# Designs tried in a protein design chat: miniprotein binders against a7ua95r516to809. Part 16

Target 1, 294 residues: a7ua95r516to809
Amino acid sequence: ASLSLLSISDLVPDLQFIFFWMSNAIEILYFIQQKSPAYMQTIELMDDKAGSKESLLSATISANEEAMTILEEVIMYTFQQCVYYITKTLYVVLPGLLDCNPFGTEPSSEQCRRAAGVCVCAVCVMPEAVRRVVSVFQTTSDLLQQYQVHSEIQSQMFAYLFFFTNVSLFNQLIDKGPARGWFQRSRVLQIQASVKILLDWAKGAGHNHLAQKFFAKFCSTVTILASPPQQLSQMSWKALCAEHPSLKPVQLHRILTQYQLMAELGPLPIWQPSSEDEAYIYRTVDLLESFENH

## First folded at step 3 (miniprotein)

Design P1
Fold by ESMFold2-Fast, scan of step 3:
Structure P1 (fold): chain B 294 residues (1-294), chain A 85 residues (1-85)
Amino acid sequence: as target 1 above (294 residues)
Amino acid sequence: DTYEVTITIKGPEEAIRLLAELAIIIAERMGAKVEEVKIEEKDGEFTVTIRITGLTKEAAELLARIIELLAKKYGLEVTVEIREI
């Protein structure tokens, strides 16, 4: 059957079955690992004649290793299927995050009615686009909890989902940002606020360390673009590289160039590398990030 | 000598389809050939039958054990028959 990509909720039935079987494979692997020592001890204690005991031990070891290999492949397959469907959904909803405004405008009359007849002016509102992204992460977390998937597998899944999200957002901002106006200060502040909602969700879900690690590149980019001109102009090229180690020199140079093009603030001079070799490096083809985790 | 494994799973359609797909993947990774996959419905109950060949005795027994454990956890009725061919 074809899967719906309108929202994560459309994929829940398919994801439930895949998570269920992944959990089952993990538990069977654990069961075999636990029972193997007891069976091996039973063979060791046998009072059989020389030769038969050695053959049985060898066969048991071989069968156990083969079972573990097959179960590991089943776990990997189901993990990859979950990641595939979840990231396919994320890819559709992520562009909205760069184009939304979490600093709410005055609510409609209908929204004011929902506040018990009081006009509510929110300083920060979770936009529908951010809610869709959070919904994907929350549904993933709920499924991992429902099927009691081991904490380490949960961490691996969110590590990859955060990695994917970071790469997707960074590449879209760098590639499409100039045409979309995303480098304008007002837009950058909106993006920063939206990203904070995602990071706050991750912290609440117990994934703060993973979020800090895997969102580093996009967070560095947004931090630079949101920096006051006075602060940014006081830093040397080496200091900026040291402050933002997640950014490649070519990426940092591109970000600073976009910042410098802000007409209303007066552009800052782009700091240049001191050597010709360093200058050559930041002209390379590695501007955009790869989705491969190398 | 090679062995034939026949897996028969009974239960809800979605659950048996997923277990059948996993059984096929596991068998193919073992170097086995999937000869037949048949799904039948009678009075609202679904049955899938999978026939697999090309396995050694030890591999066939391992496949049977893995499938039985997966089915037991989900509460599916499964029957695995192993035959020398």
Scores: ipSAE 0.014, ipTM 0.300, lowest interface PAE 7.7, mean pLDDT 74

Design P10
Fold by OpenDDE base, second read of step 4:
Structure P10 (fold): chain B 294 residues (1-294), chain A 85 residues (1-85)
Amino acid sequence: as target 1 above (294 residues)
Amino acid sequence: DTYEVVIWIKGPEEAIRKLAEEAIRIAEEMGAKVEEVVIEEKDGEFTVYIIITGLTKEQAEELARRIEELAKKYGLEVRVLIREI
């Protein structure tokens, strides 16, 4: 099946099944963890009939440990499967955030902080591409809530999904951005607005800290690219490094170089890397983010 | 004077050019700077984007309102982004 046809809605039945087992396994694990001490105490308080108590205690400990291990494996497996399916869906829809049409959608009034009227701002009109991404996250949130998945597991899932999203968007922007015109200020501003919608969603969903943390690199890139040439040309390499600590020197250098070309600024001595960073700007292996570093 | 307004207009070439000219005029009357005007054509459809800088918050909001009203009058699709720089 063409990955392009896979919607999150198509995966919901399979995800529901996985979330059901994940939630049940977590609940059973939690039950065993809470009740195990009480059971052990009960066995310890039993009359010592001819060595049967120690054998029963040992057998109960072993059975609980085995059960807990199996449940942890089930939780881990189901978690990984959920993440796999959701990230496949994200992989399909995320490019749309970069190649966004500002006109593609009905105005969504709910996310506009402008209190009064039909806001036709690019922020209030959630582009269809943004809506698709938000829909993946919302569906995930709804499923996690429906199955009452433990908050820690929810946080871990969103942490990974935000990580994946950031890596995917960052790498695509750095690699393909110049050739696709995504470094043009108008396009960058659209991307920035789209990311803001996603961050506002994450804030509303209670994942503000995670979103800020894991989107930092992409947000920094977009912030730099959205800056007016007059403003950015006054910022030194050191100042930019300090303001955008999530960017590696090679990444910042690439962004600035491409910005310079796009804005036709010519060589800017103020953006010259420090002597300390000069060796690092040539580390092209560090240019793109890895999906393995989570 | 730290606000910018970004305007996207979609529609027929003549109509978008007319609205763009009006937007530029309004910006200039406000003492704002037109930083960029780009017209793109894709599949016979025209899009113009305009970046206007050097606005107060109030000026940016007024500019946005006037452009939205004009766009409505001309039957054009418009998106306006107001941001602080």
Scores: ipSAE 0.419, ipTM 0.789, lowest interface PAE 1.5, mean pLDDT 87
Fold by ESMFold2-Fast, scan of step 3:
Structure P10 (fold): chain B 294 residues (1-294), chain A 85 residues (1-85)
Amino acid sequence: as target 1 above (294 residues)
Amino acid sequence: DTYEVVIWIKGPEEAIRKLAEEAIRIAEEMGAKVEEVVIEEKDGEFTVYIIITGLTKEQAEELARRIEELAKKYGLEVRVLIREI
């Protein structure tokens, strides 16, 4: 077994150690932030000579600033390390989400028992490829809860993980989609079903707002590609740009070109770029997304 | 609120056509619009996707139940995805 092929479960002991340090640093920082003002006020109210009181205040301010800087650096470092290892694991499992078929996946024995008597439960089947992605998010959520990591840091963690997932899936679909057949009508419907399972997990985990924000580009892409020909043919370039503001002109043009090829549609004047956007539909440097976001 | 229903059917071409026609009929009788029918062939196996809009959640779930019962009668594999639009 290669170390590079380790599952998220194999990384849990190392991640636990990093989360432990991060959680402790956050709690100490919070304690200093809450108690420092009261302590400073206590020093100011002392009945000591002005020179001694000023010296103590100066020393306390300096010590607090240094301690807070160190704690912020520890939090940043541990956060970056967690993100690095989690996203490295995600990168390996994400392409599988574009190549699985939730409709054709057989339910587990437990899911089959639950589905007996209700047909709609069969749609809730999670393919192994989707399960691998969800297990990374679920394990991350479990570790954040286990170590009582502050809610703001939890939100920042999932914001970045969703951002990374969005960029990775979008780039894979746009770059490799034509060669892999991922723009075929049936494949797009399968991808849409897989994405729904992932987004349903995020909603259940309390991250619906973050998922809506950070998956916008990939969701827009899948929504357009999954649109029936009768609906899409009635939408102008301007209308599509308005409904999908996350997409750059070159990205939207590439998506519509692939749709036209796969749906076997003839030339469609309704998808002609506006005169303002015409210069930007060939900007290949803007086609793929960057993993940097700061 | 209106819902999108995607009906996925797998089996022999002739049996799929009969179930698809019945599914479309039932959906239209319920006041739904059939947006698209996508047919995929791989290794001699046929799958069909029927995209339906204009139903409430309760109507979509009822459609799913009726389609699954028909699929059992014809010996076909069926899945239904319901999504709020």
Scores: ipSAE 0.331, ipTM 0.757, lowest interface PAE 3.6, mean pLDDT 81

Design P2
Fold by ESMFold2-Fast, scan of step 3:
Structure P2 (fold): chain B 294 residues (1-294), chain A 85 residues (1-85)
Amino acid sequence: as target 1 above (294 residues)
Amino acid sequence: DTYEVTITIKGPEEAIRFLAEAAILIAELMGAKVEEVKIEEKDGEFTVTIRITGLTKEQAEILARLIEALAKLYGLEVTVEIREI
């Protein structure tokens, strides 16, 4: 399968095996935790022969700690493998979100409303691009549930997947958005609607808090770009920074500059950074987000 | 392809029992079959031999690695033999 045609379904057999082993490693960890006290109790009941009892207890504690470490490493390894395969699939399907039209083409007039020059169907099905992304998250959720993976590990998995999605979408929009026309108001409204579908899925799946936390940067960006020009023009730099604390000064400045160009607003600058922020904007190379920190 | 794993554990009775139970649990979680559990006593030392079937090659390798690691941590002598059947 080519990169553009990769689907989550192609990875299900490999993911099933990895989730199966993750679940088994967790069960083994619980087995050792449950049986270790009984074994320690057995040692305590032994007759002390030449002071060997205390030595055996010490050795047992050490061995238990090492066994726990190995199982934790197995759990971590299987977790990292799942993340690798799932994010590789997400990487292929995520750019489609920035180009899809959730408002669809013309349905029958009795079922259609117009908003911002785009036909909106009140009962329109999810766009294919959005459906592909949701399918990856839903399949992940189904596998975690099928293999009864602990809720804390499930939360860590979706935290990372949302982090990855946020960084991927933000970087694509900032880096390629101007050349692709993604900063045009009509395109931004389409992106906002698509993102809302994704966030609604996360809420329905019980991950609303994680989605709010890890999508903050991309959501702030889309919110600014979707704002009316007259509204943004009345906001000070300080007020915009306060409303969008997830954005770095260099990121906010880049967004506002591109917005101003696309909206064909008058002479610049409308938004005046502080001298310290201005220095950071010109000095730093931290415009795009790293996939390696969260 | 179906593989067989034979696990032989030597050591004190209490430690052997713990590792043997772990091996059986791992096999059951893999959907494998525990065909035989043999216990021998010689010179005050216990030896447990466990034969497991119904494993894929990858499952057999994972089981062997995990049991060898656990045995080393608990100071037990273990021998694991993998055979294609």
Scores: ipSAE 0.006, ipTM 0.294, lowest interface PAE 9.7, mean pLDDT 74

Design P3
Fold by ESMFold2-Fast, scan of step 3:
Structure P3 (fold): chain B 294 residues (1-294), chain A 85 residues (1-85)
Amino acid sequence: as target 1 above (294 residues)
Amino acid sequence: DTYEVTITIKGPEEAIRYLAEMAILIAEEMGAKVEEVKIEEKDGEFTVTIRITGLTKELAEFLARAIEILAKKYGLEVTVEIREI
């Protein structure tokens, strides 16, 4: 229950139980896969006096296949439950990442109390808002390691958590950014630095490739917004689409429009959509991302 | 609160040994303690009885249900008793 003391939420006991359940289901599945062939061999070598060896063998194969199917469903269900609880916690802490200043020290009494208690994270180097997000990822990693969940399942878990984080941050920046001032260059640079801390954590945890893949949309957005005007104004619409394939035409158009306003690049549109994309820049239904994994 | 699970499986020797080994592995993975494993023969039929302690109520119920499902699918007779200790 050391993990419950390092948690950022009251959901850790529930998460521990679900991870325990998932780990056990995975181990049972592996046991059946590994031991079933040896048992089947034993049946084949049995004396076929009163019954048919083929009948027993067939029944065993059928039972093993059904058991494996049920275990796979249980693993999927417990995986979805873990994802649900973890992402619900992330949703609460992620908006703070867009408003923090990583170029300054943001120690609070709460951060100091947590560090003095159980959490030994590098609080003084990291803003509180970023620390809260990192704590969710670290707690997840700790639980997966404690219950020795296979690396493939761990990768799938972080793939989804990074996907969720990407969608949440992107939607908040696009939807609320103009009113919040988040498109100002100074704020974009702060956001970029905060995101770098998350990506550095992911690299340290062995998830660099997943982070690069699943943060692509938000990273593209921040990269464009942080670009010098001299560099960005020299790129065509087609070149930007090619460099940022994760962005839909309406999303790219919105980002570039905000950039042009904030950089004061003049009244005439600089980035003109291709004729093929022109209709798609008005598709408001495609502006914000869905949390549903398509 | 800790709970005790007693698993009794009847069937052919090789089949009950396979299921017993699976039950023990599952219990150990849950952090439970296997207190007793008893094998007996009567009229050519084998019975294995496994006593497991150190489980929460939820884990005891999960273990019991999992073993019941697996034993029935393998055509084995099984009884599982859960008791608070």
Scores: ipSAE 0.000, ipTM 0.238, lowest interface PAE 12.5, mean pLDDT 76

Design P4
Fold by ESMFold2-Fast, scan of step 3:
Structure P4 (fold): chain B 294 residues (1-294), chain A 85 residues (1-85)
Amino acid sequence: as target 1 above (294 residues)
Amino acid sequence: DTYEVTITIKGPEEAIRILAEVAIWIAEEMGAKVEEVKIEEKDGEFTVTIRITGLTKEMAEYLARLIERLAKKYGLEVTVEIREI
């Protein structure tokens, strides 16, 4: 039975169960950590003339350590399961973000107002493709809040989700972008606007620091591709590398090569890469990002 | 010696089933035996009764405190009875 689980809403019942288990394991772990010292202190204060105190203390320590180990394993397992299901959904919806036109959702003139002689927009609608991605993140945030998952675990989850999103978008753009016309300036500007909506959501959700850290590579890529030819042609290789430290030399070189082809530009100014930089430029195995967290 | 723990949880069906599964899992991982699990419905309210044996007094008290705290957090009614067997 091949059921299509393309929506985060299809996974909510399963995710609720897993988040409930994770939250319970975290609460139990916290309870043991808080109550164990008091119980052990009670044993320590016993006037033990039969040697039973040492046996009780040993048994309590062993039971605590075993319970804590099992709870830590449950927390790790349920965290991995949540991440698996959420990223599986993200993987399906993310390509749509590269193909949508957020400028096409601008309000009509009927929805605009004039203030001090200037026309301002009163209502804006998010593109469906972007809405689907944001819906995955919002549902995750809602479930973490509903089951009162500790903020440290919540931050770890969004760190991984942003890392996954960045790698997925970057790899799709680099691998499939030339064939799909995604390097055309008009398409790049649309991609940039869509990414801004996603980053604005992250800022509003309190995850601005994580978003800035984990989206750096894709944001650098889009920034370069959206740059005017005049600006790029005036920069040295060293200056470009310094401005985009999140990009490997081979990735930056591939991006610039595609930019040159799509913009119908002549060759960009020659540079003198170091021996190390030249080695990296020719390492095609390093072109695409790994879903491993390094 | 060995102690018996009887856990009675009352509330909505889904919530009591999940808490019951958590209690059973913790007990089994502690080396205890789950002797009985009963689910009853009365006037639209669900009750789960779990009987566990093979725990020391200290382990039984530990399990009771963990389950009572979880039930309180999720607004469920719970009763835990510990008896020497």
Scores: ipSAE 0.005, ipTM 0.202, lowest interface PAE 11.4, mean pLDDT 73

Design P5
Fold by ESMFold2-Fast, scan of step 3:
Order: sequence, then structure tokens, then C-alpha cells
Structure P5 (fold): chain B 294 residues (1-294), chain A 85 residues (1-85)
Amino acid sequence: as target 1 above (294 residues)
Amino acid sequence: DTYEVTITIKGPEELIRALAEIAIAIAEIMGAKVEEVKIEEKDGEFTVTIRITGLTKLQAEALARLIEFLAKKYGLEVTVEIREI
């Protein structure tokens, strides 16, 4: 119920501690990697009995390797904990993206601020559902910056978050879309506009490449659903697969067969495969169902 | 104000030495001073005691939490004392 609703703000204190641990582990790992050569060189310069010097060197190598392993485990564990809590929050807010209207949402006069007696609110305002998702990404970015987490780890974090978002939106759209009317072109355009806001945020945050890569499947799906049926029916199966390499053949087939047409257009052919294409599609479906059942 | 952290970890020699090196590295990153590092053996068990000074309260708490986390993960007994100096 309402008391159980997740909020990114409620997680900030816990996330702060986890990011702090992660950042420190990364810095310590870097420090050991940078200082290890100097220490080893110091041991090598010692004039001592061969056995004593070699024993010290071996012990130092062993200790450094074990310390690095421990730090890598701490980094991995804290990374996984952050991903877990953040994706759990995203899971709650993501479905709203598929059912909001970014074109018709205008703030009430009470929600607008006035400057010199003039309202500065835009005609089109970011929907609350989109704002909730952006807030999760922005809070994550702020925490990574606050604790000075290395860019490589930051990139891996957003790769995971974008991948999770992509899969969650794709599954929601495919499984619930037909029943909720989401396959209608007008609704698809609303979804496309909402996703564009997320992609624009990612670009502004320096994650454009990751967003393009990890949102590819959902973006391809939306692109297909927004395409004219006549255009889709004229493309070969090979051409469709080539245009949408992020979609598996069975996923592409499912999307095409569930494509909705507006009531007033009459019977229009949606993509019809050749006999060879049809055989390939059915083999792929059978194979995937076999793996899912076993 | 400045704080002192005393870390006592008990366990296998190899692991406690590794954690001691981690604690020393953390102290150096924080700009703190490592006053003492002592390893003792009694009845086949090893104990390392590390005393670090020149920490802020936040740094002392952060160091304590990280070392406690690592020690517990590897099944080591740990005690951390923080005091204002």
C-alpha cells in the first residue's frame, strides 16, 4: 500500500554509506597498485641473506594480491547492493512511463512560479511519472559525484540501470501493451516522447553511448510500432532483422504479429514472411520455448 | 577536533596482515598518522592492533565501518575504539 511505496529519497542515507565504502575501496586499490612497485624495489635493494630477502618478497607479493582481491570483492559487493536498491526503486516507478502523456500535461496555476508577474511554466511539462524515473538516475549520479567514484564504475552502474530499464519497459509493453491499448500509434508516440526525455537526460549526464547501446531493444520496439503498416509489409524478414539487430527473431515476430491498426484504416497487410522466413521463425520459437521449459 | 582510532583484529596471520595494510593505506589517503601497528600471537591465534590519529570524526567512523565490514566478511573478530584527543 501507500506506506510501502519506495522512494529514492528514503534510500539516500543507506546508499551514501554504500557509495562511501565503494569509493574508498576503489581509492585504496588504486593506491596499492601505484605504491606496490616502489615497495618491491625497496625490498630488492636490501643487502641480506638470500633466503631472508626472498621470504620477505614472497610474503609481500602474497599480502598485496590478497589485499587487492579483498578490495575487489568489497567493490563488487557494494556495487551489487547499490544496483539492487536502485533497480528495486526503478521497478516501482517505470510502469508509469508507459501510461503518461507528455504532450497534454500542463501545470496548474498553483504549480507555476511567477517572475515579475509572469508565469515561466512551459506549455508542456515533464510528466510526474517521467520525473520520478529521472530523479532516480539523477540521485544516483549525484551520489557517484559526491563520493568521487571513478568514471569506469560510474559507467558500469549506468549500463546496468539502463539495461534494467530497457528490459522492464520492453517486457511491460509486450506483455500488457495490447490489453492496455499501448500498441495504438498515438500511445506509442507518447511512450516515445517520454523515453526521449530519459535519453536526453542520459546525454546531458555524459552517458549517451551507454543509453544508445542499452535502450536499443526498447527503442527498436517503439520504432516498429510507430512505423506505417504499409512500410513494414514491404520489408523482407532479412531487412527487418538487419534494421533491428537488438531484437531476437522471436521478439521481432511477436511485435509484428501484435501490431495494432487504427479502426478506420480497414484491413491492411502487416508483414507477411516468405516460406523460408516462416520456417526460420518457427524453428527459433520452438528452440526458445524448449530452453524456457528446461 | 581530532580523533584517534584503535583497531584490534583477531584471526589467521595472512588475513590480519592484509587488513592491517588496508587500514594503513586508508589512513594515508585520509592524511592521518599511523602511530602503532602491532601483531601478537597467543595460543595459536594472531591479533593485530593498529592506532591511528589525526582523523576527523567522520573519517574515524568511516574507517571503523569499512574495517568492521571486511573483518566480518572474512570471519574475523574485530573491535574498533574511537576517542577524541
Scores: ipSAE 0.000, ipTM 0.185, lowest interface PAE 14.2, mean pLDDT 71

Design P6
Fold by ESMFold2-Fast, scan of step 3:
Formats: structure tokens, C-alpha cells, sequence
Structure P6 (fold): chain B 294 residues (1-294), chain A 85 residues (1-85)
């Protein structure tokens, strides 16, 4: 069997069909919403025969509400189908982002100079694994624009995709990171650079606010793991919670435990949760520890 | 063919936790495997993601229906995605 890398490009025909239907449903809904007030006002201005005008208004309201409900269901269904295909593709390509090296480029020029042991010709290039993830987001953006999908729905789509990406990357890093070597400082710096490429793409696409919101947890994790020991050891648990509000106490505690292990800071935890956080950690652990490692 | 169900629930932490625990229980009663469970917090809003595998098409559809009913009961927003694996 040949290796089949499922590309977002392979799903474009299916996605085009779904985006087409979603766009049409949105347009029809918008048309009804815009015309309904004017039509209702027209009925209000009609000759008032006993019971006739009120009955017609009631019937029109009922018909419009039913039509809007059906269109909203179609929009939701097609939205969920788009999310299904896109997240299925993301699920396959996301692990590669944690294993790639954006610093692995060599200068093509022999005129490369070094200063203080640093290569002046070193250039960060988008790794193939990062390109695959960016391609999923770019193809989604292109399809939303091609079918002129309303900006609010575009924002909801990217909010969801960023949320899915953030949680998937976070969960993989926390669960598989130790075995895969992802908590090693050199790997964390590579992951940080790769994530920056995704965030830069989001900013260029007009989704900076959504990316800042939905990547907060994974970005906080990478930021902590990339911190120098001198800086991190001077911060209290309270200060870390204040700077990383997206992280739950159990998540922060686990991240700091891995950091202490990698930095060889000794067997006793320097950062310990408050009594309130310990109770919260217990509740969160009950939910997360109820299943086997995936 | 085997199906998987991806469940995404948004709302208050306590309500989300109760729904997630109920969803996991229903899935396990059906003989399914719970692959992933994780929670995200942002601006006081919580989102839980649950990935369940090892279901037939009918079991996946039944699980989705029951979860949507429970989410409506608890006033939570839910997205359920069923896919063949």
C-alpha cells in the first residue's frame, strides 16, 4: 500500500460543495431577514378588516420563523460538515508541527559570515509540516472568500479551528511530550518558532484577535517551557497564574514539574499550588484521569 | 466499519463537567473507547473536547442524539461530529 498523505487539497471538491450550500443558505436567510420587516410594515398598512390584518400578520410571522429555523439548521449542518472535514485533515497534520525544525535551513551562499559564533546568513524557512497546517487554514480562508461567506461565520469557523488546533497541540505535548523529547529546551524553541509561523499567518489573514484568544493555552505552555531558569525560578506560583490565566492549576503544575526535571532543579517542587488551587486541581484531575492515555 | 464521535461542549465549568462525565458513561456503556478528554478555559468560558471511538454508525448517532438532548437540558452549546474510520 502506498503512503497516502491526506491533503486538504484532496478534500477541496467536497468542501466546495458544502461551502456552496452553506453560502446559499446564508444568503437566503439574509434576504428573509432584510425583507421581513418591510413586508410586516406593508401588512400593518393594509385595510383593517376585523380579524384579517392580525391573522395575516400572525401567519406571516409563523411562516418567516419556520423558514428561518430551517435555514439556520442547514447553515449549522453545513458548518459542522466543513468543520468535520477540516479538523479530520488537521488531526493528521498537527503532530508534525511538534517534530519539525524551522532552524534547519542552510545558507545557499558561501559569503555567509559569523559574528560572536552566530551565522549571519541563517534564515528560518517554513518547514513542510508547518506548511501543511498553514495550507489547511489558507484553503479554508480561500473557500470562505470564494463563496462569499459572511464575515461573522468566517470568524466562528476560525475560532473553532484555532480552538481545535490549540487543544490538540496542548494535549499531545502534555501527554506524549516526555516520550517524544518535546520538553527538551532545543525542541521547545523549535516548537515556539513553528507556532509563531502559524500566528503570523493568522495575523496576515485578519484573525489575530481569534488566534491570541484560542492559542493562549498552548502559547502559555511553550512560553513557560522556553523560559530561562534564572527568570522562571524568580516567579511565584501566584505570579505564574497571573501571567498565564488560560492554564488550569493542574496543567500549570504538570508543566512546571516537567520544566524542573529538564532543568535539573532538584527533586522538590519550587512552585506549589495554594489550598484553593489544590482543591481545583483535584476536581480537574478527576475529569482528565478517568481514561487511559491515548 | 467503525465510527468515531468528536464532542465539543461550551459553557460553565460545573455544567460541562457533568455533561462530559455523562457522555463518557453513555459511551462506555455502549462498549466504546474514550480516546481524549480535555478542557479549555478562556474569559470564564469553558470548552470540553471528547473523542470517542469503537462505535457502529447507529451507536454513534444514538450517542450524538443523547448528548444533544443533555446539552439542551443543561443549557450548553454542543457540536457533535460523526466520522467513519
Amino acid sequence: as target 1 above (294 residues)
Amino acid sequence: DTYEVLIIIKGPEEAIRKLAEEAIRIAEEMGAKVEEVYIVEKDGEFTVVILITGLTKEQAEELARRIEELAKKYGLEVFVIIREI
Scores: ipSAE 0.000, ipTM 0.107, lowest interface PAE 20.1, mean pLDDT 73

Design P7
Fold by ESMFold2-Fast, scan of step 3:
Formats: C-alpha cells, structure tokens, sequence
Structure P7 (fold): chain B 294 residues (1-294), chain A 85 residues (1-85)
C-alpha cells in the first residue's frame, strides 16, 4: 500500500457533506423526541371505536421507535465516517511531532517588529509538524461549529481524537524511541514543548478536561523523561506510580530503564518495583496501547 | 411488510419545496402515510426531511429511486434511508 502526505484541507468538502447530514439527523431526532409525548397524549384523548385507539397507539409507538433508531444509526455512521477521515489524516502527520524542534524556529522580538504590525512569532515558533496537527483539530472544531453540532457530540469527537493521538504518540515513542534517539533529554524537551502547544490549543477550545483525561499516558511519559536527574533520582517507584497512575508497571519500568540508559549525569539509582508490581514489569503484551479501548 | 423511509433533501428553498411536494404526492399515490415534513435552515442552506411509512420494500426502493432521479435532475443533494418497520 502507498502512503502520501494528507492535508485536512483536502478533505474539507467531504467532511462538510458528512457533518451537514449528521447535524440534520441530530436536529430531526431532537424534534421527534420533543414531540412524541404530546402526540401520544392526543391519541389517548381520541374516541375509541372497535379497539382502533389501542391499535393506533401501538403503531405510533413502533413508528417513533423506528424513526429514532434510524436517525441514531445515521448519526453513528456519519460520526464514524468523520472519525475515519480525520484520524487517517492524523496518522500521517503525528509522527512528525516527535522529530520537530520548536526552539530552533523561535524569532527574536526584532524579527516580529519587522513584520510591519503583524506578529510573525506564532508562525515561526510553531513548527510545521505541530501546525499540521493543530490544523486538523481546528478544522474539525470549525466544521462542528459551522453546522451547529450539539456540544455532547463535539465532546465525543474530541475525546476520540485525543485518545487516538495519545495512543499513536505513546506507541511511537515507546516502540521506536530508543532507535530514533527520542529518549535523549534535548529531544524530550522538544517533544514536551510541542505537546504543550497541542494542550494549550485544547484548553483554548474548551476541551481541557478531555485533553487531561485522554493525553494522560503520553503526558506522564514525557513528564518523567523531561525530569531533571536530580529530581527523578529522589523519587521512589511507589511515588512515581502514585503520580502517574495511567502507566502500567511494564510501561513505567521501560520508561525508567530508558531514562537511566540516556542519563547525562553519570549513573542514576535503580528504581525498585513494589512487590505487588514485580510480576507485571515484564508483561510485554501490555507494553503498547490498543486503539480499541472503548 | 411495511417500511420506514427517511428522505433528506438539500438545496435552495424553492427547489426543495417543489421536490418535497412531488415526493409526498408519489408516496401518497403508493398508499404511504407521510408522518413528518420538516424544513431546516443552517448558514443559508436549506434541508427538508420527509418521514414516510406504510410502503412495502419494493415500493420504498422505487420511491427512493424516483426521488434520487428527481433530485439529480433539479441539482439537489439527497439522502434516503429505508428500514423495515
């Protein structure tokens, strides 16, 4: 299979069509749900001739249940299609976030002033790889707002997108990080700065709670790896487990082992797993995350 | 033996109203019941939703085919869902 660099902008017309149908199905579902009780009461007040009233009530209940089921299916199908296209785009752009350098592109204040009244600093400070990821999230937000999609559906969309991003980044870092040099302190600090841009965007968009929940594992990993050796060496295994409950014992053990191997300031102390966790630090099947956690 | 049909038509207000009237006429001639007709406006775009019951599978599929053909002729976007009641 051939891969190509995808742009979210290339998918906007298709996404607009899908969001349009999803939004309309949600509106119709809401209308039916609001009208149903009043309509049923109207039927109950009708004259009953030869059991026709009971038959009509039964038929109306069945018709309303079918209407709601069909609309729910339309909403689910369109939601799944949006998720498919958006995550397919994210899959292509996310690995770049682990290799970009936000510090190397930062302009001086003089450069910003020379831009004749427009701030060029944001464009220069945000690496292209980070900009591509932010653009996917922003375009999704814009489309949800344009078609007035209910806030609950918006929250579910971003919950899944953040979940997908977290799993993708965590798996890439853990699986390929040692070979790619991503565990080197300078690289970890670059990754941390790039992730902060994504988290700041999420907070600004009103999704801070979702970002905290669904990025927990990757954020814990980066936080540990970015910790100064002096600080990290003072923490016990128990303390690290308490601060980073999203990490499984095998994951935490792998992270700490990589940190020790990449240490800049001599040998670091050995972190001893608790007796209850000792059996789980070698569960290789639990090392990488699944995209199916629902 | 009866099917539930949801028809969503997108386009200019005048065109969608004319297609909706034609769709309702065709459905009623087939012996169907029109349960609901709703017109929705978002960002200057119009959509009509028509909910129909009382058709057999063959009648529902024929209605969908005719509506899709008319929508294409009028330059309108359409989505049709058919389900067994």
Amino acid sequence: as target 1 above (294 residues)
Amino acid sequence: DTYYVVILIKGPEEAIRKLAEEAIRIAEEMGAKVEEVKIIEKDGEFTVAIIITGLTKEQAEELARRIEELAKKYGLEVLVWIREI
Scores: ipSAE 0.000, ipTM 0.252, lowest interface PAE 14.1, mean pLDDT 75

Design P8
Fold by ESMFold2-Fast, scan of step 3:
Structure P8 (fold): chain B 294 residues (1-294), chain A 85 residues (1-85)
Amino acid sequence: as target 1 above (294 residues)
Amino acid sequence: DTYEVIIAILGPEEAIRKLAEEAIRIAEEMGAKVEEVFIEEKDGEFLVVIVITGLTKEQAEELARRIEELAKKYGLYVIVEIREI
């Protein structure tokens, strides 16, 4: 209730129980869908003794409809519960990703780690904050695999988790970034490196297509902010809109304004919005992303 | 010190709407600022998360207590998280 849940590992027993029920409900639903037509055919082919066949067919149809409705509700409920617990954990750990430094000191023999016979030496060390986020995704993937959840539902779950992560990071950066110094180019480069770790994980887990789709807005934002002033100042408003179609005009304008402040640029010579875009730019309600995915 | 209160509610649309509206009203009456409200719908179930700031520790704990009592009244599942900012 009032207590913060800090670790995905604390949720594993509860999640295992929910995934177990979800997997079972899916399996039973698919069994009924596959076997029901054959059973109905069997009833149709039986000799009809004084209406017994009609009664049996009617009862079977009724029972199947009720069972399928209950199973669909169980699947929906368990899916919602999993998403709820996982996103609650993500919400707590995601801000740390924007504030961590994945760049270590120059690598040396002493900084190299050997795990399972493999030497891991990198300038970019996975910060604890990034590891917490990756752990949430990895635990989710492990549970989906352990309980053999259908691939379509796995895709739906990661689509939602990536959508949630993208919106959360984007909103945090846009709303709190100026006060927190996150728009400074050095900080943006650190954020970009941290996000790359998440995207690399998603690719390795077989979710590259979902990650590319659902992280587009945050990736566009970080790409613009990480751009050298010499390159960005040469681009027109129209060119930037074309390169970053995931960003709304008001969002692009806010990002460019922050870039101007951080890069010590004069007035924004590249901002020439249409009258339609200009009207939209002044709508504060459209600045932050909604967690609704339509 | 200023505290952040995160209220997460899961349930059917009508009950969620009533609880969320009442939670926001209580927070505003206490002088708090509602920073974020996000709503997600899937298959008739709603998840609503409300982020509230501008409260002292005592005010945040009182808000959490009132929200949890209200959730029991509506038969909804709610999680209230309080953190220092």
Scores: ipSAE 0.000, ipTM 0.093, lowest interface PAE 23.2, mean pLDDT 73

